# VH-VL binders against Putative pre-16S rRNA nuclease: the designs that were tried, part 1

All scores and structures are predictions.

Target 1, 151 residues: Putative pre-16S rRNA nuclease, of Pelagibacter ubique (q4flq5)
Amino acid sequence: MITIEDFKIKHTNKVRFIGLDLGSKRIGVSICDERQSIATPFKTINKTNTNELIDELKIIIKDNNIGGIIVGNPVNMDGSLGRSAQSVNDVASNISKSIDLPVILWDERLSTVGAFNLSSLLDVNVSKRVKTIDQNAAAFILQGAIDFLNN
Below, numbering starts at 1 at the first letter of every chain, in headers, positions and changes, except where a header shows other numbers; antibody chains are not in Kabat numbers.
F, E and O stand for the ipSAE by ESMFold2-Fast, ESMFold2 and OpenDDE, each averaged over both directions (binder to target, target to binder). V2 = 0.75 x the mean of E and O + 0.25 x the DockQ between their complexes.
Where letters were taken out, [cut] stands.
Atom coordinates printed by the task and the answers are left out, and those that the model quotes come from them; centres of patches stay.

## First folded at step 4 (VH-VL; framework fv_ustekinumab)

Design s1 (from u3 with light chain S31D A50K)
Fold by ESMFold2-Fast, scan of step 4:
Structure s1 (fold): chain C 151 residues (1-151), chain A 121 residues (1-121), chain B 107 residues (1-107)
Amino acid sequence: as target 1 above (151 residues)
Amino acid sequence: EVQLVQSGAEVKKPGESLKISCKGSGYSFTDYWLGWVRQMPGKGLDWIGIIYPGDSETRYSPSFQGQVTMSVDKSITTAYLQWNSLKASDTAMYYCARQTEDILTGYFDYWGQGTLVTVSS
Amino acid sequence: DIQMTQSPSSLSASVGDRVTITCRASQDISDWLAWYQQKPEKAPKSLIYKASTLQSGVPSRFSGSGSGTDFTLTISSLQPEDFATYYCQQYNSYPRTFGQGTKLEIK
């Protein structure tokens, strides 16, 4: 893994990025355009382990010519690492070891993803809507990161 | 605090049906997989399967598929393991256990105390 | 199915000893391995997950190592309460599978 600041200095334009929202029971996936201007929801990956996630990511990378992976990092507001943040860091590290692309953690404290995820938690009766919300959360993460990279 | 409380010991005859229970408390029951593990007398641990209480999705070990049924009742935060027709070879301690909420860490973090099932003629 | 093999099946040791238990997977499981401790007449207790991460509240004399197919549980200075049966479990793929167990006995 590298920092987003380091990646900003050396990244190449005209490749797509994947955004990941690593939820406890579902993983939201987003993708951006080759101009890195707009992040869009892509899919939701249901309950799985890291190796199954890595296999799915390799397929997406091959099919979509991906140049980097942005992973939302749910760091506490005071900057400390909770259990979920440590788990996310471990998964990002394993992705980085298994996939030969930059893997970057994006601090969710600086995004609107938390508000969107709260909305999804309040709507437990509509599975399709919940999955759509997860995909949108991943898009918000990726949009925040590419906005930072473009400035 | 997280607790899994299982039903009491059972003594049954071959051919009888049985349903044992595991009641969860101290956590969001529908957000964690719940698993079942068999331990035959003097033997090691055998993974039976897991059920996700939120949607009743199940994953069974091939060696237990069709031999037992896992189910849940969300209103009383209780999971069940059921046999339609018991065999003497079903004699064992049965544990329920919570699988971690984190999709990335699917090991058992909390265990019930166990239910001893004895099947003899 | 992934087979998990532990060695030794049983081990006798004295308080203060350094004890090592090994676990081998029949195929690559990365670091998706947990260790459990089971005392006589009791349910198993989680000790270690992700091969080397200690469960909260577990004494620091316990440590895990390994990746891929070969894993080790180490107790650096055995205490009386550590005499138990230890199980490894892979959680890389379904079905989850346990090793056969290693019984740690008083010498």
Scores: ipSAE 0.013, ipTM 0.550, lowest interface PAE 8.3, mean pLDDT 82

Design s10 (from u3 with light chain Y94F R96W)
Fold by ESMFold2-Fast, scan of step 4:
Structure s10 (fold): chain C 151 residues (1-151), chain A 121 residues (1-121), chain B 107 residues (1-107)
Amino acid sequence: as target 1 above (151 residues)
Amino acid sequence: EVQLVQSGAEVKKPGESLKISCKGSGYSFTDYWLGWVRQMPGKGLDWIGIIYPGDSETRYSPSFQGQVTMSVDKSITTAYLQWNSLKASDTAMYYCARQTEDILTGYFDYWGQGTLVTVSS
Amino acid sequence: DIQMTQSPSSLSASVGDRVTITCRASQDISSWLAWYQQKPEKAPKSLIYAASTLQSGVPSRFSGSGSGTDFTLTISSLQPEDFATYYCQQYNSFPWTFGQGTKLEIK
């Protein structure tokens, strides 16, 4: 895994990025255009283990010319890492080891709309969200990261 | 606050069917995976599988696939483990346990008291 | 499947002793390891998750460490209620797997 600042310097043009909103059962997935300008909801992945997630991500990467993975990184209100944040870091680390692409953690609080979604990032109970909400959360995560990268 | 209460001990003969239960309370039953774990007499813990009560999705350990069936009844917050035809090798303590709401994976944070199943001729 | 091996399979100790139990995974599981305590005739109880994070209500004499393939559970000053069998479990990869257990007995 690398920082968003390092990725801003190193990333290549004309590839897409995906954004991930990690939940307990459902993972929201977003994708951007090749110009890295607009993030859109893409799909929801149901998973029971990291290997199933990694296999599905490899298919998405191959089919869509993906050059980077942005993972939403929840933090506690006081800025300390909680249990869900530890799980996200473990997942992102395993993706980074298994997939030969930059994997970046993005703190949604750094985006202009992050404050409105803070409770969603802290809520590890995915069943309180519907499928479209998970995909939309992933799109907001990816859009925030792209906006940072473009400026 | 969180409790898992399992059905009582069972004594069966080989070839008989059996269905044991695990009732959850003190939490949102449909929002957590529920697992089953076998412990044979004097042996360690052996993972059977997990079920998500919200949609009844199941994942079985390869060793137990086709040997048992997991199901749930959301209206009474109860999970079930069922055998169509018991074998002597099914003699064990069976635990249900709640998987945490950790983002991608989970460990078992609360456990039922166990149901002892004895299968003998 | 990921094989989980605990050592020792049993040990004897006295109240006040420092006790260490080890758990080894056959492949990298990051930090996705839990420790459980099982007292005779009782259900397992969760002690530690994410290799090193204590469950609420677990005494501070318990600690966990490790990452990747090698993990340890330490009890800094053994108490009478700590005599039990301890299990590690990986939750990195399907299927979930447990170690064979370590029985901690009074000396």
Scores: ipSAE 0.012, ipTM 0.575, lowest interface PAE 8.7, mean pLDDT 81

Design s13 (from u3 with heavy chain R59E, light chain S93K)
Fold by ESMFold2-Fast, scan of step 4:
Structure s13 (fold): chain C 151 residues (1-151), chain A 121 residues (1-121), chain B 107 residues (1-107)
Amino acid sequence: as target 1 above (151 residues)
Amino acid sequence: EVQLVQSGAEVKKPGESLKISCKGSGYSFTDYWLGWVRQMPGKGLDWIGIIYPGDSETEYSPSFQGQVTMSVDKSITTAYLQWNSLKASDTAMYYCARQTEDILTGYFDYWGQGTLVTVSS
Amino acid sequence: DIQMTQSPSSLSASVGDRVTITCRASQDISSWLAWYQQKPEKAPKSLIYAASTLQSGVPSRFSGSGSGTDFTLTISSLQPEDFATYYCQQYNKYPRTFGQGTKLEIK
């Protein structure tokens, strides 16, 4: 894994990135265009272990010309890591070891995804809502990251 | 702080039904899987299964599928493990444990104190 | 199911000793292995996850290593409170499975 600041220096143009919203029983996946301008919801992954997630990611990467993976990282407003951030870091680290692409943690506070996810806690149909929210949250994570990279 | 508090010891006869409980506090109950582990007297740990309180999705060990039922009551942040008909071989300590917040990283980070279930003639 | 085998089943040691416990998985589990400590008449307590990461509050004398199928728990200088049974657990695939346990006894 590398920092978003290091990736800004090193990233390749004319490839897509994927964004991941981790930390729940469902994983939201987003994808951007090859100009790295617009993030779009892509799919939801329902995997029960990290190796199954990695296998699915390898298929997405092969089929879609992916050049980097951006993982939403929930941190406190003061910059300290919460408990969920450690779990996300562990998964991102394993992806980095298994996939030959840059894996970057993105602070969710720097995008609209945190506010969007918080609203989902009030939903009565959790399973269906969570899938929709995860895909959109992943898109907001990826959009925030590519906006940073383009500045 | 995170706590899991389990119901008290049970003494039952074969054929009786039983429901034991595990109450979570100090965290968002619906955001973590909750698991059950059996430990027979003098033996090691046996993984029973996990339940996600947010939607009651379950994953059972094949050895326990059909033998027990896991359920939750979100309004009182409580999970249950239940038997329709107990056997003497069900005699064991039963632990509940919180599985880390993501299904992908699935180890137990906090454990309840255990409920001893004794099934005898 | 993935079978987890610990060795030895029991060992005797003295305070100050270096103690090593091993755990073997029947299949590749990458680094998805946790270690638990269980003292007599108490619930298990999480020690290590992801093969080598210490749980918050666990003393630094505990360390874990390994990947794939072979894993080790080491206690660098045994303390009186460390006499307990230790369990490994894989969390790479469902069902999760535990090793049979290693009982660490006073010599």
Scores: ipSAE 0.006, ipTM 0.568, lowest interface PAE 10.0, mean pLDDT 81

Design s14 (from u3 with heavy chain I50Y, light chain R96L)
Fold by ESMFold2-Fast, scan of step 4:
Parts: structure tokens; sequence; C-alpha cells
Structure s14 (fold): chain C 151 residues (1-151), chain A 121 residues (1-121), chain B 107 residues (1-107)
């Protein structure tokens, strides 16, 4: 695993990134375009062990020209919700050991700022848009990270 | 502390039904996969399958698919393994085990004490 | 299915000895391997996961190494309570599979 700051310096261009949400009953998977401008929901993986997750990620990586994996990292300060940050760190570490790509933990609080900025480009109710993005948490996570990387 | 407590030994005849239990305590029962492992007398360990108590999603080993049913009652933090029609070849020790503290690893970090099932005519 | 083969099937050793048990996978499992200890009439106990990560509460004399298809469990200075059967388990692919076991006996 690397920091988002190190990834900003070293990441490859013209590749897609995968976003992962480990907080739901299923693992949300998102993917961005090759210009790294917009994240979309890609698929869901039923909760299972790390080996099946890694096998699925390897298939997605080969089929989609993937250059990095971004994992949402829940904060526990006012986050009485979700699993511990240590559990997410352990899964991300295991992915990093098995997959030869940068794996980055993304603070989900920063994704809130990114989603707010993106919603300003749309003629919709901001609160409804943020809520809809939250229903696609993996896309929300990935969008925040790529917005950071492009700035 | 994490504990898995299994039901007591069973002696059954071929063709009878059976349901054994595994009660979890000391952790969030609905946040971890729970697996079942068989050990025949004098033999090694065979993975049966596992279940996620939060939504009852199951995964079975192909060799046990259709032979047993896994279920949970999360209100009493208990998982079950059930046979509709026992065979003599089902004679074994049955263990339940938690899939680590991180639900996305496939190894088992805490084990029940085992339930001995004897099937004879 | 991935077949896990342990060697030796049994070995005899004395307290204080360095003991090595080997586990071989029929195909590449990266580092997705766990080791368990089982004493007679008792449930298995987790020792190591991810090939080399020691489970909390397990004595530091136990260590694991390996990647791909070949793995080892080492006990650096054998203690009386270490005489048991040891199992490896792969969790790279479904179905999950265990080695046949290695019985560690008093010499």
Amino acid sequence: as target 1 above (151 residues)
Amino acid sequence: EVQLVQSGAEVKKPGESLKISCKGSGYSFTDYWLGWVRQMPGKGLDWIGYIYPGDSETRYSPSFQGQVTMSVDKSITTAYLQWNSLKASDTAMYYCARQTEDILTGYFDYWGQGTLVTVSS
Amino acid sequence: DIQMTQSPSSLSASVGDRVTITCRASQDISSWLAWYQQKPEKAPKSLIYAASTLQSGVPSRFSGSGSGTDFTLTISSLQPEDFATYYCQQYNSYPLTFGQGTKLEIK
C-alpha cells in the first residue's frame, strides 16, 4: 500500500482505477474512465473471503486496463457506523500483497467535498444528489479520489 | 472474549434428520462469516461451507452441496447445520469456526469445541 | 480443486529442537495459506495466516514462510505443549482445502 500523495506523484495516465466500498452487506465496485474524470458503479461482490475478492479484482484488472485500486477508509471519530478502520487496512494490505498495482486508502470524508463540488455542475437538488451518490458508495469514494488526484 | 459453543454429541440411525448448533458470543455475530468443517474418525479436515449471519448468504463445498443445509438465527446468535437424511458415512466430528476478525479472509481464527455425530444402525 | 500436500506425514523430535513442516499446493496460491495446530481430542487452533502472519497470542517460536506453491512452518525451539498434528489450509480458491496433516511426536 501507498499514500494518496505518493500515488498522485507516481500514478500512470490513461488507465482506469477501481474503487471499493467494504461497508455494505456486499462489496461495491466502481470504475472510472481512462481520462480519470468520472466514476461509475461497476458491479457488486457478495460478502465472501479475501481470496474470492482478489480473484474477481484480477479479472477486472486484466479486462479493463486498471492502474490502481482505491479503497474507502471509514473514519471512527464520529463514525460509530461501519467496520473498524483496521479491518479495512488489513483487507487493503492483503490486496496490495497479491496484486501488483498501487492500493490506496481514501478518507471518505474527502469524498463528501468532491461530491459536493461535482453536484454544482448539475441542475438538481444537492441534498438528493449527495444521497443518491451515497447509495453508490464505491462510485462516491472513487470520484472523490480522482477529483483530488486531478487537482 | 470470542467463544463458539456447540451442541452436544448425537447418536442417530441412518435416514433420520438432525440439526446441530453453534452459538457465538463475545463479538458482533452478524459481521463475520461462520464456517463448518468435518473431521471423520482418524482423518483430516474437510471444509463444508460457510454462512454470513448478517444476510444468511451461503457458500457450500461442491462435495457437500445438497447433503447439508446451513442456517442462522441471529436473534440468538446461533448457526445451524442440518441433515434431512443421515448416512453412516456422516459419522464425524463437526466444527464451527469463525472466519477471522476480518470477514474477507478465508482462514478460521476461533473454533467451537466440536459436535460428535455418530450414525449407526 | 487445489490439492494441499504436507511433508513429512509424521516426525519425531525432542524438546528444544528446531522443527520444520512443509506444505505444497498443486497450483499457485500466492500467500493465501493458514496453519493450524490440533491436539488429540481437541479443536484446531489458528497459528498463522497469510503464510507468515502470526495469530495474536501464539508464541513467537512459531513462524511461517513461503509463497506460490511451497510453504513452511517452523518451530524454533520445541516445547512439550507443541506435540500435536499441524494442518495447512489454502484460501486462494474455492473450495477451501486442507493438507492431510503432519503429526509431531516425542522422540
Scores: ipSAE 0.011, ipTM 0.534, lowest interface PAE 9.0, mean pLDDT 80

Design s15 (from u3 with heavy chain I50R Q99G)
Fold by ESMFold2-Fast, scan of step 4:
Structure s15 (fold): chain C 151 residues (1-151), chain A 121 residues (1-121), chain B 107 residues (1-107)
Amino acid sequence: as target 1 above (151 residues)
Amino acid sequence: EVQLVQSGAEVKKPGESLKISCKGSGYSFTDYWLGWVRQMPGKGLDWIGRIYPGDSETRYSPSFQGQVTMSVDKSITTAYLQWNSLKASDTAMYYCARGTEDILTGYFDYWGQGTLVTVSS
Amino acid sequence: DIQMTQSPSSLSASVGDRVTITCRASQDISSWLAWYQQKPEKAPKSLIYAASTLQSGVPSRFSGSGSGTDFTLTISSLQPEDFATYYCQQYNSYPRTFGQGTKLEIK
């Protein structure tokens, strides 16, 4: 893994990035455009097997010309968000060991877009709401990171 | 501090039902997987399965599917392992252990002290 | 199921010795392996995860290495409190599986 500051200096390609919201049971995935301007919800992965997750990430990377992975870091998140900063750091490290791309931890609190998206999902049925919440959280994470990288 | 406290030793006869407990404290109980591990006398560790207390979703080892039931009571931060009809072959030490809150890492970081279950005629 | 095989099943050593325990998986598990220590009459204690990362509070004389199918646990200078049974566990696939254990005994 590298810092977001190092990634800002070192990345020279106009490739896409993916964002990951690592939940205890679901992993939200987002993707940005080639100009790294807009993050979009992409999919939800319901895998508990680390190799199955890594295999799915490798497919996404290959199919979408991905040049970096942004992982939401829940540092200073409250208990209601249900994630440990240490656990997320461990998973990000494991992804970094298995996938030959920069892996960056991003403080989710620095992402300001997506607040209205989350509130608008409250009226959707539970299954659909759960999937869209995870995907939108991942988009929120990725948008914050690319805004930082571009500004 | 994170702590898992298990119920006391049990002595039962074949055919009897049993429910043992594991109480978590010092962490957000509903945000971590909780696993169960069996250790037969003089033998190694056997993974039984795991439960996510937040929604009671379970994953069992095929060897234990249908033999035991895992459940939780979130209001008292307690997980349970239950048998409807005990067999002599169920004689073992049973451990509960906390999985990481991230299901991707999957190892046990904290363990209960164990509950010895003895099933004899 | 992924079968985990430890070697040796038991070994005798003296305080100050370097001890190496091996664990082999029947299939590629990447780095998804943990090591546990179990002292007589006690619950297991987590030592190492992700093949090589020490748990907080574990002495630096313990180290883990390996990837794929072959893994090792090393104790660089054995202490009296280290006599115990050691277990590896894969967490790559369901069901999670443990090695049979390696009993480390006083010579």
Scores: ipSAE 0.006, ipTM 0.536, lowest interface PAE 10.3, mean pLDDT 80

Design s16 (from u3 with heavy chain T100P)
Fold by ESMFold2-Fast, scan of step 4:
Structure s16 (fold): chain C 151 residues (1-151), chain A 121 residues (1-121), chain B 107 residues (1-107)
Amino acid sequence: as target 1 above (151 residues)
Amino acid sequence: EVQLVQSGAEVKKPGESLKISCKGSGYSFTDYWLGWVRQMPGKGLDWIGIIYPGDSETRYSPSFQGQVTMSVDKSITTAYLQWNSLKASDTAMYYCARQPEDILTGYFDYWGQGTLVTVSS
Amino acid sequence: DIQMTQSPSSLSASVGDRVTITCRASQDISSWLAWYQQKPEKAPKSLIYAASTLQSGVPSRFSGSGSGTDFTLTISSLQPEDFATYYCQQYNSYPRTFGQGTKLEIK
């Protein structure tokens, strides 16, 4: 894994990034355009095993010209790492060892995007709503990171 | 404090239906998986499956698929394990247990006290 | 299914002893292994997850180690309350599977 600051200096232009929301039982996945300007929800991965996640990520990478992986890091507001942040760090470390791409932990406190509009999701089935929320969280994470990289 | 409180012991005859319960308290019920484990008399632990109360997603062991049904009632923070037709080989202690929802999850952190189910003619 | 095999099936020990219990997986499970303690007539209690991480409130005399297929639970200085049956459980793949248990008895 590398820092977002190091990635800003070294990252490849004209590739897509994916964003991962690892904060729930479902893994939200987002993807940006090749200009790295807009993050959009992409899919939800229902794997609970890190190896199964890595296999799915390899497919996404191959199919979508991915040049980096941004993982949301749920750091406490005082900067300390809770149990969920440690789990995210462990997963990100395993991804970095298994996938030959930059893997970056993104501190969500640095995001300027704001909150998702959840009111539009209230009328969908619970399972669909949960999946959409996860995907949107991943898009929020990725948008914050690419906004930082573009500044 | 996290608590999982299970329903009382059951004595049944083969062919009867049964539904046992596990009530969660002291935590956000819809943010954790709930699992079921069987322990036959004098034997070890058998993983039955898990259910996510937030959306009722289930994962069963192939050995139990079609033999039992897991369900939840979020309004009373209660999970259920049910049989349509009991057999003598269902005689066992049944535990519910909580599984954290993070990506590295697969282990149980808190356990209910168990429900003894006896099925005999 | 991944088969989990514990050794020994039973073990006799004295208070103050160092005790080791082994768990073997039939295939690679990385570090995705938990240990549980069950006292007679009681529900299991969680001890360790991710092979080596102690659950909150578990005494420091308990430790876990291993990765891949071979795992060990160690009790550094056995206490009277530690006489119990110990179970390992893999969570690398579905279905999750337990070892058959190791019964720790008073010598």
Scores: ipSAE 0.007, ipTM 0.560, lowest interface PAE 10.4, mean pLDDT 82

Design s17 (from u3 with heavy chain T100G Y107W)
Fold by ESMFold2-Fast, scan of step 4:
Structure s17 (fold): chain C 151 residues (1-151), chain A 121 residues (1-121), chain B 107 residues (1-107)
Amino acid sequence: as target 1 above (151 residues)
Amino acid sequence: EVQLVQSGAEVKKPGESLKISCKGSGYSFTDYWLGWVRQMPGKGLDWIGIIYPGDSETRYSPSFQGQVTMSVDKSITTAYLQWNSLKASDTAMYYCARQGEDILTGWFDYWGQGTLVTVSS
Amino acid sequence: DIQMTQSPSSLSASVGDRVTITCRASQDISSWLAWYQQKPEKAPKSLIYAASTLQSGVPSRFSGSGSGTDFTLTISSLQPEDFATYYCQQYNSYPRTFGQGTKLEIK
């Protein structure tokens, strides 16, 4: 796994990214366009294990020209019903060992600032973006990360 | 309060059929994988398999595939483990257990009390 | 199938002792390892998952560590209620497999 700062320095390709929201009850999957401008919800995985998740990611990667995986790192406190930061790190590490692509943890707290602190060069349809974010947490995570990378 | 309540002890002869049950309560039955584990007298735990009650998808251990069948009845939140023809080697305690709350799971968080199955001539 | 091997198969200890039980996987299982406690005549109880995360309600004297193929369960100050058989279980691949168990008995 690498940091978002290291990924920003290194990455220059015209590829899509996958965003992952590792919820305790379901996994949200998002993808962006090859210009890395807009994140959209892709699918929701309702039952799985780590190996089945990895196999499904490999299919998405092959079919969609994916160059990296962005994993939301949650703001969970001990005892919350959401997935812990340690659990997310373990899953991200396992993905990184099994998939030959950069895997990046994205602090979800940065997503709000990234999504709404856009330069004039990233002035897109805000209404459409907000609707997408409201519908899928994985798209929100990925949008924040690509906004950061483009800034 | 999550509970898994299993059916009572069974005494059977070789060649007989048997169906034991595990009733779940206190949670959304169709949203969690449910597993079965065998423990032969004085021995350790053997993973039999898991079933997803929402669509009846199953995963069996190769050593148990074809030996036993898992099924569910969603209307009464009950899972079943069944044998068409019992063998003396099926004598064991059988536990049902729910897979943990996290979707990326494979451990068991709640266990039934067990059903003792004795197969003797 | 992934083979899980525990050591020792049994050990004797006294109240207040630090006890260590190990579990080895025949293949890399990352951190996908759980620990269970089983008291005589009772169903197993979940202690730890993801190698090191304690289940709700499990006393802090229990801890787990390890990754890859080598894992450890530690009880920092053994209590009377801790005498039991302990099992590890991998959940990296199908079929899920348990270790043979470690019986912790009173000295």
Scores: ipSAE 0.043, ipTM 0.637, lowest interface PAE 5.6, mean pLDDT 82

Design s18 (from u3 with heavy chain Q99H T100D)
Fold by ESMFold2-Fast, scan of step 4:
Structure s18 (fold): chain C 151 residues (1-151), chain A 121 residues (1-121), chain B 107 residues (1-107)
Amino acid sequence: as target 1 above (151 residues)
Amino acid sequence: EVQLVQSGAEVKKPGESLKISCKGSGYSFTDYWLGWVRQMPGKGLDWIGIIYPGDSETRYSPSFQGQVTMSVDKSITTAYLQWNSLKASDTAMYYCARHDEDILTGYFDYWGQGTLVTVSS
Amino acid sequence: DIQMTQSPSSLSASVGDRVTITCRASQDISSWLAWYQQKPEKAPKSLIYAASTLQSGVPSRFSGSGSGTDFTLTISSLQPEDFATYYCQQYNSYPRTFGQGTKLEIK
């Protein structure tokens, strides 16, 4: 893994990035355009193990000309690292070891992901509802990162 | 502070049904997976499975699939492990444990005190 | 299923000793390994996750290392409260599996 500041200097153009929202059960995935201007929801991955996640990511990378992976990092509002942030760092590190692309952590405090969390409702189809929220959260994460990279 | 409090020891005969409990407090119960681990007398730890309280999704070890049922009651932040027909080989200490917030980091960070189940004729 | 094998199965040591416990996975598990400590008649306690990251509140004399299939837990200077059984656990694949345990007892 590298820092977003390091990636800002080194990254290439004409490739897409993906954004990941690592939930406790589901992973939201977003993708941007080749100009790295607009992030959109892409899909949801249901986790069974880390190897299956990595295999799915490799398919997305191959099919979509992906040049980098942005992972949302849930840093506490006071800037301290909580338990959740440590687990996200561990997963991002494993992705970085298994996939030969830059993997960057992005501070979720700098995105609008919180708006989705506040609007979350429980219903009879909880899994589908949460998947939709996760995809949009991943898009907000990726948008924040690419806005920083382009500024 | 995070606590997992388990029900008391049980003494049963083969063929009887049983349901033991694990009550969570000090955290958002529906945001963490909860797991069950068996430890037979003098033996090591056996992973039974995990349940996500938010929607009751389960992941069982193949060796326990069909042997036990995991369930939750969100209204009282309690998870259950149950048998419809106990056998002597079910004699063990049963632990519940909280699976770290992200399932991709599937280690147990907090453990209950354990429930001893003894099944003998 | 991934099999986890610990060595030694038991070890006798004295206070102040450096002790090393090993754990081997039958397949590559990357860094997805945790270590637990269990004292007699008590529940296990989390020590280390992601092979090398100390759980909050765990003394710095404990350290973990390794990746892939070979992992170690080291206690740099054994204290009286460290006599316990230690378990490794992989969390790379379902089902999660534990090693058989290493019993650390007083010499």
Scores: ipSAE 0.013, ipTM 0.588, lowest interface PAE 8.1, mean pLDDT 81

Design s2 (from u3 with light chain A50R R96Y)
Fold by ESMFold2-Fast, scan of step 4:
Structure s2 (fold): chain C 151 residues (1-151), chain A 121 residues (1-121), chain B 107 residues (1-107)
Amino acid sequence: as target 1 above (151 residues)
Amino acid sequence: EVQLVQSGAEVKKPGESLKISCKGSGYSFTDYWLGWVRQMPGKGLDWIGIIYPGDSETRYSPSFQGQVTMSVDKSITTAYLQWNSLKASDTAMYYCARQTEDILTGYFDYWGQGTLVTVSS
Amino acid sequence: DIQMTQSPSSLSASVGDRVTITCRASQDISSWLAWYQQKPEKAPKSLIYRASTLQSGVPSRFSGSGSGTDFTLTISSLQPEDFATYYCQQYNSYPYTFGQGTKLEIK
């Protein structure tokens, strides 16, 4: 794994990035454009083992010319790490060992609030809303990271 | 308070069908995977499978695939384990357990009291 | 499938003893391992998850360590209520697998 500050210095300008929201039950996946200007929801992966997630990511990477993986890091407001943040760090580390691309933890607190539209999520049924929240959360994470990179 | 309450002991004959239950309370039932674990008399623990009550997605151990069926009824926060035709080798204690919130996979944080199933002629 | 092997299968100990139980995975499971305690005629109780994190309410005399393939459960000062069977479980990959159990008996 690599820091977001190091990635800002060394990243390429002609590849897409993947954003991941690692929930306990579902994994939200987002993808950006080749210009790294806009993040969009891509898919939701139901809870699987780590090896199945890695295999799925390898397919997405190959099909979409991906140059980096941004993983949302849920930290407490005071900056301390909870149990879920430690879990996310371990999964991100395993992705980094298995996939030959930069893997970056992104502090979700650095993302802008205005990019997440909560009102649209209230218009769908509970199961669909939960899947949509995960995908939109992943897009929100990725958008925050690329906004930082394009400073 | 999180609780998993299982149905009572069953005595059955080979070839009979059976459906046992596990009722969850004190938490959001549709937000946690629920697992089933078998323990044959005097033996260790065998993982049967897990089911996600929110959408009924299942993951079975290969040893139990096709032998049992897991299902849920969200309206009464209840999970089921079902056999179409019992065998003497199905004699065991069956536990349900909640898979706790963790990334991708999880461990079992709360367990039901168990349902003893005895299959004999 | 990942095979989990516990050592020893049984041991006898006295109150106040330091007891160590080991669990070996046939493949790298990182830290995705839990420990359970089961008393006679009772359901298993979660003790430790993520190899070393104590479940809420579990006494501090219980500790877990290890990563990769080799894991250890330690009871620093054995109490009468600790005589039970202990199981490890990997949750790195499907199917989930348990060790065969270690029965801890009074010496």
Scores: ipSAE 0.015, ipTM 0.620, lowest interface PAE 7.0, mean pLDDT 82

